# Miniprotein binders against Mucin-6 (MUC6), part 59

Target 1, 185 residues: Mucin-6 (MUC6), of Homo sapiens (Human) (q6w4x9r395to579)
Amino acid sequence: GHCSLEGGSFVTTFDARPYRFHGTCTYILLQSPQLPEDGALMAVYDKSGVSHSETSLVAVVYLSRQDKIVISQDEVVTNNGEAKWLPYKTRNITVFRQTSTHLQMATSFGLELVVQLRPIFQAYVTVGPQFRGQTRGLCGNFNGDTTDDFTTSMGIAEGTASLFVDSWRAGNCPAALERETDPCS
Key: E = the ipSAE of ESMFold2; O = the ipSAE of OpenDDE; V2 = 0.75 times the mean of E and O plus 0.25 times the DockQ between their complexes.

## First folded at step 12 (miniprotein)

Design i4 (from i1 with L42E E59L L63E; at its last look DockQ between E and O 0.55; V2 from the best seeds 0.68)
Fold by ESMFold2, look of step 14:
Structure i4 (fold): chain B 185 residues (1-185), chain A 98 residues (1-98)
Amino acid sequence: as target 1 above (185 residues)
Amino acid sequence: GSAEEIRELVEDAKEELEEARELFEEAKRLAEEGNLEEAERELTESIYELLEAIFELRLAAYEAGDERLTEELERLAEELLKLIIEVMRLYVEIEREE
């Protein structure tokens, strides 16, 4: 399964459902029992430096009981707050420079993350078939059907991206009710 | 209807692709002339046109499902992906020179 976070705040789920949202928060991209130590992949969005009316991805975070790996648009990789030289390896995770503009996080548990650092910060999530039907978050549920990819953190299928995205906030963020709806989406 | 919406998305993506190509050609000319700051601005505009076009194609493909527009969508997607890679590559090259 493939999930993408592209410039302009565009997202495509594991089941190929595209959507766009506006938000300045940390969101849960992917939770699954297949991720060890209660692992989760999260995305951080902030106001865009290019346009005040849009948000953009500024960091991707892998969080578990053992690790907090942050890959940010400033091109610094940290684990548990400490900057790391690449390639960086833990017991089950390796982060390395794939090309001059791309970093890759490879894992032994079927999660791969490719981060494009320049010219625009973008992220591409790939999960193995063992994740099928076992994912939650902004990347959807990976069940081969796009009709219920907008399932909230409470297990409710929504018809709109904004309510779905708001339900996956991690931490304190403004509620989606006061966000301006993107007329292009 | 659904077919009309899909065709509108595809036509919008084609218009954005055409604009992105024009911006890319202008940026190449500006870079050759040494106008690097302006070339970067043109490349940035080209990139965002292409990202919008790519999203519209993905949405069209999602709405189409089993419709018989998929070959045209695939061709256009290949053109967009090839172009955005070229545009982004030139942007990085110019940024390096600054």
Scores: ipSAE 0.620, ipTM 0.821, lowest interface PAE 1.3, mean pLDDT 84
Fold by OpenDDE base, look of step 14:
Structure i4 (fold): chain B 185 residues (1-185), chain A 98 residues (1-98)
Amino acid sequence: as target 1 above (185 residues)
Amino acid sequence: GSAEEIRELVEDAKEELEEARELFEEAKRLAEEGNLEEAERELTESIYELLEAIFELRLAAYEAGDERLTEELERLAEELLKLIIEVMRLYVEIEREE
């Protein structure tokens, strides 16, 4: 399954459902029992000062009971608040420079993360087949059905992205806004 | 979605693609002139336009009830992604020169 966070406001779920939102919060992208140590992947959004989007992705966070790995738009990688030099390895996670513009977080448990640092901060999440039907968060549930991707943290299926996204907030923050689409769209 | 909605998404995507191409060409000119910073800005804008176009195509594909149409729209989105790669190549080249 492939999930992408692009352009500051575009998300494509594991089931390939596209949606957009504008929010300035930390959101759970991926939570699964397949992630060890209660692991979760999160995305940090903030107001965009330059981009076409009202908001932009500014950091990706992998949080577990043992690690808090943050990859920020300024290319700083931290674990538990301490800056780390690349390549950085901790237990079953490795963060390394893939290209001049891309970092990669590789894991031994079927999660891969590619982060584009420049010119637009973007994230691409890949999970193995063992995650099928066992994921939750903004990346969806990876069950091959796009119609239920907007399942909230409480297990309620929503028809719009805004309530869905809001349900996956990791903290107190303003409500996410769904950009109005052209009614002809 | 309705056929009209799909058409609108596709048309929007086409417009954004055109804008992206113009920005890309301008960036090339700027780079050749040695104005690397401005070139980078134009490249960034080009990528944003392309990403928006891709999104609209993906949305259109999602809303399409016809499998053939869905596949075609997804294919187009993939083609735009390839264009982003080309834009990124120039971006990286410019960064190396700085």
Scores: ipSAE 0.823, ipTM 0.910, lowest interface PAE 0.5, mean pLDDT 93
Fold by ESMFold2-Fast, scan of step 12:
Structure i4 (fold): chain B 185 residues (1-185), chain A 98 residues (1-98)
Amino acid sequence: as target 1 above (185 residues)
Amino acid sequence: GSAEEIRELVEDAKEELEEARELFEEAKRLAEEGNLEEAERELTESIYELLEAIFELRLAAYEAGDERLTEELERLAEELLKLIIEVMRLYVEIEREE
């Protein structure tokens, strides 16, 4: 399956459901028991300075018990907070420059990530067939039925993207540090 | 009904594609004249317009209740992805010259 994060605000799920959202937080893109060491792929969104979208993708994160690999729009790759020179290789993951404008993270466990750095920061996620029906997060559940792709973290099917997206917020939220004061707080 | 919504999405995508083509042609002229910075900005804008068009076509395909229409709309979105590749080729060429 293929999932894409494009143009700062567009997502297409593994089951080909397109949607648009505006958010300023870290969101879970993909969780699966097929990912080793409690692995998860996450996307960081922040306010956009571009007229085409209110918010934009600013980083993609792969987090497990061993690694926290961050690929950011400023073209820096870190693991556990330390900047890495490319190609960067661990036992199961290799991050390398695929083209002058693209980085690739290849894994031994059926997950592939391609990040376009320029002119627009975008991400493309590919998973092998072993992930079918075993994914959750912004990329959907990969079960062949698009009507339940807005299944929240609590297992409830929502009719709107906004409630679905909010349910997949990670425990930390970088956008909260820059947000305006909530008038109802 | 659904048919009218699909029609409106396709019409929006058509307008965005037209804008993208105009931006791409202007970028080519700017690049030939040696105005690389403005050419790069026009190419980036062209790609944003193409991404909007692709989204509209994918949404129309998702809403279509007819499998053949869904396949046709997905095919059109794929053609726009090929156009993005052409725009990116000029973008990369300009980067190398800078």
Scores: ipSAE 0.753, ipTM 0.884, lowest interface PAE 0.8, mean pLDDT 85
OpenDDE base, second read of step 13: ipSAE 0.814; ipTM 0.910
ESMFold2 (binder alone), look of step 14: mean pLDDT 74; pTM 0.645

Design i5 (from i1 with G1D S2E A3E E5D E59L)
Fold by ESMFold2-Fast, scan of step 12:
Structure i5 (fold): chain B 185 residues (1-185), chain A 98 residues (1-98)
Amino acid sequence: as target 1 above (185 residues)
Amino acid sequence: DEEEDIRELVEDAKEELEEARELFEEAKRLAEEGNLEEAERLLTESIYELLEAIFELRLAAYLAGDERLTEELERLAEELLKLIIEVMRLYVEIEREE
């Protein structure tokens, strides 16, 4: 299965449901019992500097009990807070420069991440067949049924992207597009 | 009115594709003139237009459900893929020169 984070805030789930949102938070992109050491993939969004969207992807994080690998739009890779030179290898994960514009994180557990650094910071997630029906987060539940693609962190299928996205916030931040508390002010 | 919504998404995607082509052609001319900075900016703009078109095409396919993609949707997808490859190729060439 393939999931993509493109442009300013376009997401296509593993079940091919496309949606867009605007938010300035860290969101859970992928959680699964198939990821070792309680692993999770997360996406960080912040205010965009370009006119094409209000917010944009600024970093991708792989977090487990062993590692906190951050790949950011400034082309810095860190693990557990320390900057790493590429190629960077752990027992199960290798991060390397695939092309002049792309980094790849390859794993031994069926997860692959390709990050486009330029001209637009984007991420592409590939998971093996063992993940089918075993995923949660912005990338969806990978069950082949598009009617429940917006399944929230509470297990409820929602009709709107905004409620779905807000349920997957991983940081202490406001709801997506929370810009007006009093419409008369 | 999903039929009308799908139609509008397809027409919007076609418009974005043509905008992307125009930006790509302008970027090629600027690169030939040695204006690499402006060429790079227009290539980035072209990619944003292509991403918008891809999103609209994917949404149209999703709304169509289990139905096979129409010949028009398949043709549009092929044109979008071909153009983004060409735009990225020129972008990388310019980056090497800078």
Scores: ipSAE 0.705, ipTM 0.859, lowest interface PAE 1.0, mean pLDDT 83
Fold by OpenDDE base, second read of step 13:
Structure i5 (fold): chain B 185 residues (1-185), chain A 98 residues (1-98)
Amino acid sequence: as target 1 above (185 residues)
Amino acid sequence: DEEEDIRELVEDAKEELEEARELFEEAKRLAEEGNLEEAERLLTESIYELLEAIFELRLAAYLAGDERLTEELERLAEELLKLIIEVMRLYVEIEREE
């Protein structure tokens, strides 16, 4: 399964459902029992300095009982608040520079992450077949059915992206918008 | 209706593609002139326009009930992705010169 976070506000789920939103919060991208140590992948969105987008992805965070890995726009990889040199390796996770503009997080448990740092911060999540039907979050449930991808954290199917996205907030944040609002309105 | 929505998405994507091309060409000119900072800015904008176009095409494909139409729209999205790669190549080249 492939999930993409592109253009600052565009998401394509594991089931290949595209949707857009604008929000300034940390959201759960991926939770699964297949992730060890209660692992979760999260996305941090903030106000964008780009005129054509109100919000943009600014960081990706992998959090488990064992590790906290933060990949941000500043090319800083941190674990538990400490900047780490690349390649950074834990027991099951390796973060390394793939190209001049891309970082990769490789794992031993079927999760792969590619992060484009420049000129636009973007993320690409790949999970193995063992994750089928066992994922939740903004990347969907990976069950081959796009119609139920907007299932909330409470297991309710939503009709709009904004409500779906809001259900996966990791903190107190403003409500997400499905489309960018005209600042002149 | 859904058909109208699909049409609108495709038209929007076309417009964004044209804008992206213009930005890309201007960026090339600026880079040749040595204005690397502005060139990078325009390349970034070009990429945003292309990504938006790609998204709209993917969304149109998703909404399309016709398999042939879906495949065509997805193909077009892939072609736009190739254009992004070209833009990125120039961007990286400029960065190396700085």
Scores: ipSAE 0.626, ipTM 0.840, lowest interface PAE 0.7, mean pLDDT 91

Design i6 (from i1 with G1D S2E A3E E5D E59D I85E)
Fold by OpenDDE base, second read of step 13:
Structure i6 (fold): chain B 185 residues (1-185), chain A 98 residues (1-98)
Amino acid sequence: as target 1 above (185 residues)
Amino acid sequence: DEEEDIRELVEDAKEELEEARELFEEAKRLAEEGNLEEAERLLTESIYELLEAIFELRDAAYLAGDERLTEELERLAEELLKLIEEVMRLYVEIEREE
């Protein structure tokens, strides 16, 4: 399954459903029992301009009982807030520079993350087949059905992206704004 | 038993909330004492515990299927989100001081 966060406000789920939202919060991108040590992948969005529609991805965070990895445009930060030199390796996670503009987080448990740092901060999440039907968050449920991708954290199917996205907040933030648009447009 | 599962999730969430509060308070004390590194560590742990609690509450709500119970659990989850925000504010403040 491939999930993408592109163009600052566009998301394509594991089931290939595209949608757009504007929010300035941290959201659960991926939660699954397949992630060890209660791991979760989160996306941090912030205001990038004056208007409410000018929002962008600013960081990706992997959090578990053992690890906290924050990938931002300028640095990789770990549990104690220290910037680490790349490559950075833990027990089952490695973060390294893939290209001059791309970082990669590789894991031993079937999660891969590629982050484009410039010119636009973007993220690409890949999960193995063992994650099928067992994912939750903004990337959807990876069950091959696009119609139920907007299932909230409470298990309710929503028709709009805003309510769906808001249900996956990891902080006390304003409600997200919605615009369902093809991320390629 | 679904009812038992719900109860267990809620109890786990309560325990995690208490742990998170303790971690947060200790972090504040440490920060005041100038031990910023340890304070940040505890804040990170606190955030994690709060997130776990939120997830468990949401799972409990999902399993419950009862509107009233779901609403209550959602309310509690929102309160936890506010606490996360508070913890995060302190975390950012500490980072700025370093």
Scores: ipSAE 0.016, ipTM 0.328, lowest interface PAE 6.6, mean pLDDT 85
Fold by ESMFold2-Fast, scan of step 12:
Structure i6 (fold): chain B 185 residues (1-185), chain A 98 residues (1-98)
Amino acid sequence: as target 1 above (185 residues)
Amino acid sequence: DEEEDIRELVEDAKEELEEARELFEEAKRLAEEGNLEEAERLLTESIYELLEAIFELRDAAYLAGDERLTEELERLAEELLKLIEEVMRLYVEIEREE
């Protein structure tokens, strides 16, 4: 399955459901029992300086009990707060420059991440068949059924992207909630 | 009405595709004239227009109740992704010159 974060604010889930949001927080992109050491892939969004989107992807984070790998739009790769030269390799993960504009994170556990650095910071997530029906987060549940595309962190299927996205926040965020679908004022 | 929503999305995508093509052609001209900074800016704008078009085609495909129409719309989105690859090739060439 394939999930994409494109154009600053567009997401296409593993089940091919596209949606858009304007968030400025860290969000759970992918959680699964298939990820070792309680692993999770997260996406960091911040206010965009570009006219095409209010918010944009600024970093992708892979977090587990052992590692916190951060790939930022500035082409800096860190693990547990320390900058790393590419190619960077751990026991199960390799981060390397695939092209002049793309980085790749390859893993031994069926997760692959490609990050476009320029001209627009974007991320592409690929998971193997073992993840089918066993994912949760912004990329969806990968069950082949679009009926429950917006399943929140509480297990409730929502009809709108804003409640779905907000449920996957990974921390306290001082920025405003997405309000396009149901403006608060 | 899902059928009307699909038509609207497809028409928006066509409009964005035409804007992207115009930006790409102008960027080529500027690059040939040595105005690399402005060419790079227009290539970036072209890619944003193509991404908007792709999103609208994917949204239309998601709404489509007919699997053949869904496949056709997804195929069109893939063709636009190939156009992004073409725009990116010029972007990379300009970046190498800088």
Scores: ipSAE 0.641, ipTM 0.849, lowest interface PAE 1.5, mean pLDDT 84

Design i7 (from le2 with K8E K15E R22E; at its last look DockQ between E and O 0.70; V2 from the best seeds 0.68)
Fold by ESMFold2-Fast, scan of step 12:
Structure i7 (fold): chain B 185 residues (1-185), chain A 98 residues (1-98)
Amino acid sequence: as target 1 above (185 residues)
Amino acid sequence: GSAEEIRELVEDAKEELEEARELFEEAKRLAEEGNLEEAERLLTESILELWEAIFELREAARLAGDERLTEELERLAEELLKLIIEVMRLYVEIEREE
């Protein structure tokens, strides 16, 4: 499955349901029992004013019990608050520059993330077949049916994107996330 | 109804595509004149217009109850993706020159 965050404000779910994002906080992009160490992928959105939408993607976060990897539009990669030189490798995750404009995060557990840094910050999430029907978050439930892709954190299928998006708030706004990765700014 | 919504989405996509093409042509002209920073700005704007058009087409395809229409709209979206690749190639070329 493939989920994409493109053009600053557009999301296409694993089941190919497109929608526009209108939020300014940290949101759960992908959560699954297939991710080790209680892992989750998160997306940080902030006001853009310059793109054709009100909000745009500004960072992607992979959070687990061991790691907090942040890839930001400023082209900085941190883990647990420390800036890392690329290529950066942990036991199960490698982050490296794929092209002059793209970074890749490869994992041993069937998740791959490609981030376009320039000219527009974008993210592409690929998951292996073991994730089918086992995903939750903004990328949808990966069950082959687009009619329930707006399933909220409480398990309710909504007809519109707004309640769906709001239900996946991680509780961390960009200012709080920035403070956590850059101690005592 | 859905037919009217599909028509509006396709019309919006056509307008965004026309804007994107105009921005791309102006960016080429600026790059030839050595105004690389302004060229990069217009290429970025062109790509944003193309993403708007692509998502209007994808939404139209989702609403279409006719398999033939869905395939045609998806094909058009793929053509716009190819145009983004063209715009990105010039963007990367300009970056290498800077």
Scores: ipSAE 0.712, ipTM 0.874, lowest interface PAE 1.0, mean pLDDT 84
Fold by ESMFold2, look of step 14:
Structure i7 (fold): chain B 185 residues (1-185), chain A 98 residues (1-98)
Amino acid sequence: as target 1 above (185 residues)
Amino acid sequence: GSAEEIRELVEDAKEELEEARELFEEAKRLAEEGNLEEAERLLTESILELWEAIFELREAARLAGDERLTEELERLAEELLKLIIEVMRLYVEIEREE
């Protein structure tokens, strides 16, 4: 399954449902029992400017009981707040530079993350077939049906991206409907 | 109805593609003149416009009611992805020369 965060504010789910949102928060991108130690993949968005998008992706975070790996727009990789030289390896996770513009996080548990650092910070999430029907978050539920990909953290399917996205906030942030918007979006 | 929404999405995508191509051509001229910082900025803007266009084509394909139209819209989005790759190649070349 493939989920992508592209163009600053666009998302395509594991079931190929495209949508766009704007927000300044950390959001749960992927949760699954297939991730060890209560792991979750999260996406951080912040204000980018007014030319193309009000907000854009600035970091991706893998968080579990054992690790907090942050891959940020400033090209610094940290684990639990400590900057790491690449390649960085734990028992289950390896982060390495794939190309001059891309980093890759490979894992032993079926999650792969590729981050494009420049010119636009983008993320590409790949999960193995064991994740089918067992995901939740901004990347959807991976069940082959796009009609329920906007399932909220409370288990309710929504018809709009903004309510769905706001339900996946991983912190105390203003709701997307309260934020100033760029009319050019 | 969906037909009007699809037409509007496609027209918006066309406008964004036109702007992206203009930005790309201007970035090439700036790079040849040695103005690499501004060239990189315009290449970044070009790629952002292309993502806007791709999103609109993907939405139009999702709303399309027949297989032929869906396939055509997806093919157009794939062509824009190829153009992003072309713009990215120039970006990387300029970045290496700095």
Scores: ipSAE 0.709, ipTM 0.868, lowest interface PAE 1.0, mean pLDDT 85
Fold by OpenDDE base, second read of step 13:
Structure i7 (fold): chain B 185 residues (1-185), chain A 98 residues (1-98)
Amino acid sequence: as target 1 above (185 residues)
Amino acid sequence: GSAEEIRELVEDAKEELEEARELFEEAKRLAEEGNLEEAERLLTESILELWEAIFELREAARLAGDERLTEELERLAEELLKLIIEVMRLYVEIEREE
């Protein structure tokens, strides 16, 4: 399964459903019982410095009971707030530079992450077949059905991306918008 | 899907593509002039416009319901991806010069 966060405000789910939203919050991107130690992948969105988009992806965070790995535009890799030199390796996770603009997080448990740092912060999530039907979050449920990808954290199918996205907020943040408020900006 | 909605998405994508091309060409000129910072900014904007166009085309493809139209729209989206690669190439080149 492949999930993509592109163009700052666009998402393509594991089931290949595209959608867009604008929000300034941390969202659960991927949760699954297949991730060890209650692991979760999260996406951090904030106000965009680019005039064309109101908000954009600014960081991705992998969080488990054992690890906290933050990949952002400002800092290459941090664990628990500490910047790390690449390659960075934990028990089951390795973060290394793939290209001048791309980082990769490789894991032993079937999760792969590629992050483009510049000029647009983008993320590409790949999960193994063992994750089929066992994922939740912004990347969807990976069950081969695009029509139910907007299932909320409470198991309710939503018709709009904004409500779907809001259900996966990791904190107290403003409501997400499907489109920018000012199309001329 | 609505034919009207598809038409609107395609038209929007075309406009964004045109804007992206203009930004890209201007960025090239600026880069040649040595204004690398502004060039990078315009390249970034160009990429953003292209992604908007790509997603509009993908949405249109999803709504089309006709195999031929769907394939055409997807092909167009792929062409825009190639353009992004070209823009990125220039961006990386500029970045290396800094």
Scores: ipSAE 0.681, ipTM 0.857, lowest interface PAE 0.8, mean pLDDT 92
ESMFold2 (binder alone), look of step 14: mean pLDDT 76; pTM 0.689
OpenDDE base, look of step 14: ipSAE 0.645; ipTM 0.841

Design i8 (from i7 with G1D S2E A3E E5D I85E)
Fold by ESMFold2-Fast, scan of step 12:
Order: structure tokens, then C-alpha cells, then sequence
Structure i8 (fold): chain B 185 residues (1-185), chain A 98 residues (1-98)
């Protein structure tokens, strides 16, 4: 399956459902029991500098018990807070420059991430067939049915994107975004 | 209502595509004149317009109850993806010159 974050604010799920959202936080993009060490992909959105949307993708994070790999629009790759020269390799993950404008994170566990750095920061997630029906997050549940792609973190299928997106907010947002994303304000 | 929504999405996509093509042509002229920074800016704007158009077409395809219409709209979105590749190719060429 293929999931994409494109044009600053557009998402297409693994089941090919397109949606747009405005958000300035870190969101869970993909969780699955197929990811080792409680791994998850996360997407960071911030205020957009372009006329087409209020917010845009600024970083993608792979988080597990061992690793916190951050790929950001400023073309810096870090793991556990330390900047890394490419190609960067761990036991199960390799991050390398695929083209002058693209980085790739390849894994041994059926997940691949391609990040476009320029001119617009975008992300493309590919998962193997073992992930079918076993994904959660902004990329949907990969079950072949688009009607429940907006399944919230509480397991409820919603008809609209807004409740779905809000439910996948990660607990740790950048300090600057906290006031804007507080639902009780 | 659904039919009207589909029509509005397709019309919006056509408008965005027209704007994207105009930006692309102007960027080509600027690049030939050696104004690489402004050319890059217009190519970026062109790509953003194309993503808006693609999203509108994908949403229209999702709303369509007719399988043939859905396939046609998805085919049009694929054509716009190829246009993005074309715009990106010029962007990379300009990057090399800088």
C-alpha cells in the first residue's frame, strides 16, 4: 500500500481516500503491530509559508524504543537528537539520498519512506502486504474499504476528516503550536 | 447536489490547471533570461496549483457513482502527475545552474 502527504496539506490514505486538513501539531501517521520495537511514523505540520494552505508538512519522524529519526524540511537528518551524515545506517534502517531532491528511508520490516525535500516538502509511505488491515493513523487502516478510513484513535469510524485528524494528535506537540491546537480553549 | 459538487470540483481543477500552465510558461521565459530565483518561485507555485487540481479530481472521483466517470477523473489526475514531473524537471535543471 501507498500513502502520500503532498502539496503541503493533502493526504491520500492506503485505501486511496483523499482529504485535506489544517493542523499545526505532530500527528501519528502510521502505527502497526508489524513495526518492531513499538515503532510509529509521525508527521509534523506547522504554519505554511505558501498561499495555497494554512499549514504544511515540515518533518517526518520514525519513533521506536531505540530510534527517533527525524527528517526535516531544512534537510537535516537526526537520530536521537544527533545530526547524521548520509548515508546513515542502523541494523534495520538505512537513510540515503535517492536524488538531488529526495531522501529515502529503507527498512528491513516492510516499510519504505521517500521524502521530497524541494521545492515542496512531501512524504510517500509504502508498506508491504503484511500491513494490510493492521495499520492505524492518518494513512488509514489499509483494509480495502475507504468508508472506515477515518477511524479515530478510539476506534470509531467518522464520516468527516476533522474528528479523525484531531484524534491522531501526538501528545508531545512543539511548544509554539500548543495554544493553537488546544481543544478546550 | 452530488452532481453539482462534482461539477464544481472539476471546474476548480480546470481553473487551477490553467493557472499552473501559465506559471510554467512564465517560469520558462524567466529561466531563459537568467532570472533563476524568480523562475524557481513560479515553478513552485505551478506545482502547488497542480496539487490543488489533483486533489479536486480525486475528490470528484470519490463522489462519482459512475465507474466510468471515476476512471476518467482518475486518468486526468494521472495526466496532471506527469505534468508535475515535467515542471520538476525544469526545477532540477535550474538548481544545477545555481
Amino acid sequence: as target 1 above (185 residues)
Amino acid sequence: DEEEDIRELVEDAKEELEEARELFEEAKRLAEEGNLEEAERLLTESILELWEAIFELREAARLAGDERLTEELERLAEELLKLIEEVMRLYVEIEREE
Scores: ipSAE 0.677, ipTM 0.860, lowest interface PAE 1.2, mean pLDDT 84
Fold by OpenDDE base, second read of step 13:
Structure i8 (fold): chain B 185 residues (1-185), chain A 98 residues (1-98)
Amino acid sequence: as target 1 above (185 residues)
Amino acid sequence: DEEEDIRELVEDAKEELEEARELFEEAKRLAEEGNLEEAERLLTESILELWEAIFELREAARLAGDERLTEELERLAEELLKLIEEVMRLYVEIEREE
């Protein structure tokens, strides 16, 4: 499954459903029992301009009981608050520079993350087949059905992205605004 | 039984909140003592517990048939989100000291 966060406010789920939202909060991208130590992948969005519609991805965070890895726009990779030199390797996670503009986080448990740092901060999440039907968050449930991708943290399928996105809010922030648009537009 | 389910969710959330608070307070003590690594670990665990509690409260709110109860549970969830922010602030402070 491939999930993408592109263009500052566009998301494509593991089931290839595109949607758009504007929010300035931390959101759960991916939770799964397949992630060790209660791991979760999160996305941090912030204001990129004066308008409420000017929001962008500013960081991706992997958090578990054992690790906290932050990849931000400033090319700073941190684990448990310490800046790390690349390549950085933990027990099950390796972060390294893929290209001059791309970082990659590789794991032993079937999660891959590619982050484009410039010119736009974007993220690409890949999960293995063992994650099928066992994912939750903004990247969807990876069950091959696009119609139920907006399943909330409460297990309810929503018709709009705004309620779906808000259900995965992991911080104190205002409600998200939603528009269904093609992320390639 | 929906009422029983709500009760169970709320009780679980309360337990997780209490655990998260204990972890948070212990982390503060450890940080003051200079044990920053262990403090960070406990803060991370505290956040995870709070997230679980929030989701359980939101589910309970969804199941609630009474509007007043729904609003109260949602309010509590929002308060927990604020607590997460406090935990995260301390985490950032510790990171700056390292």
Scores: ipSAE 0.050, ipTM 0.482, lowest interface PAE 3.3, mean pLDDT 88

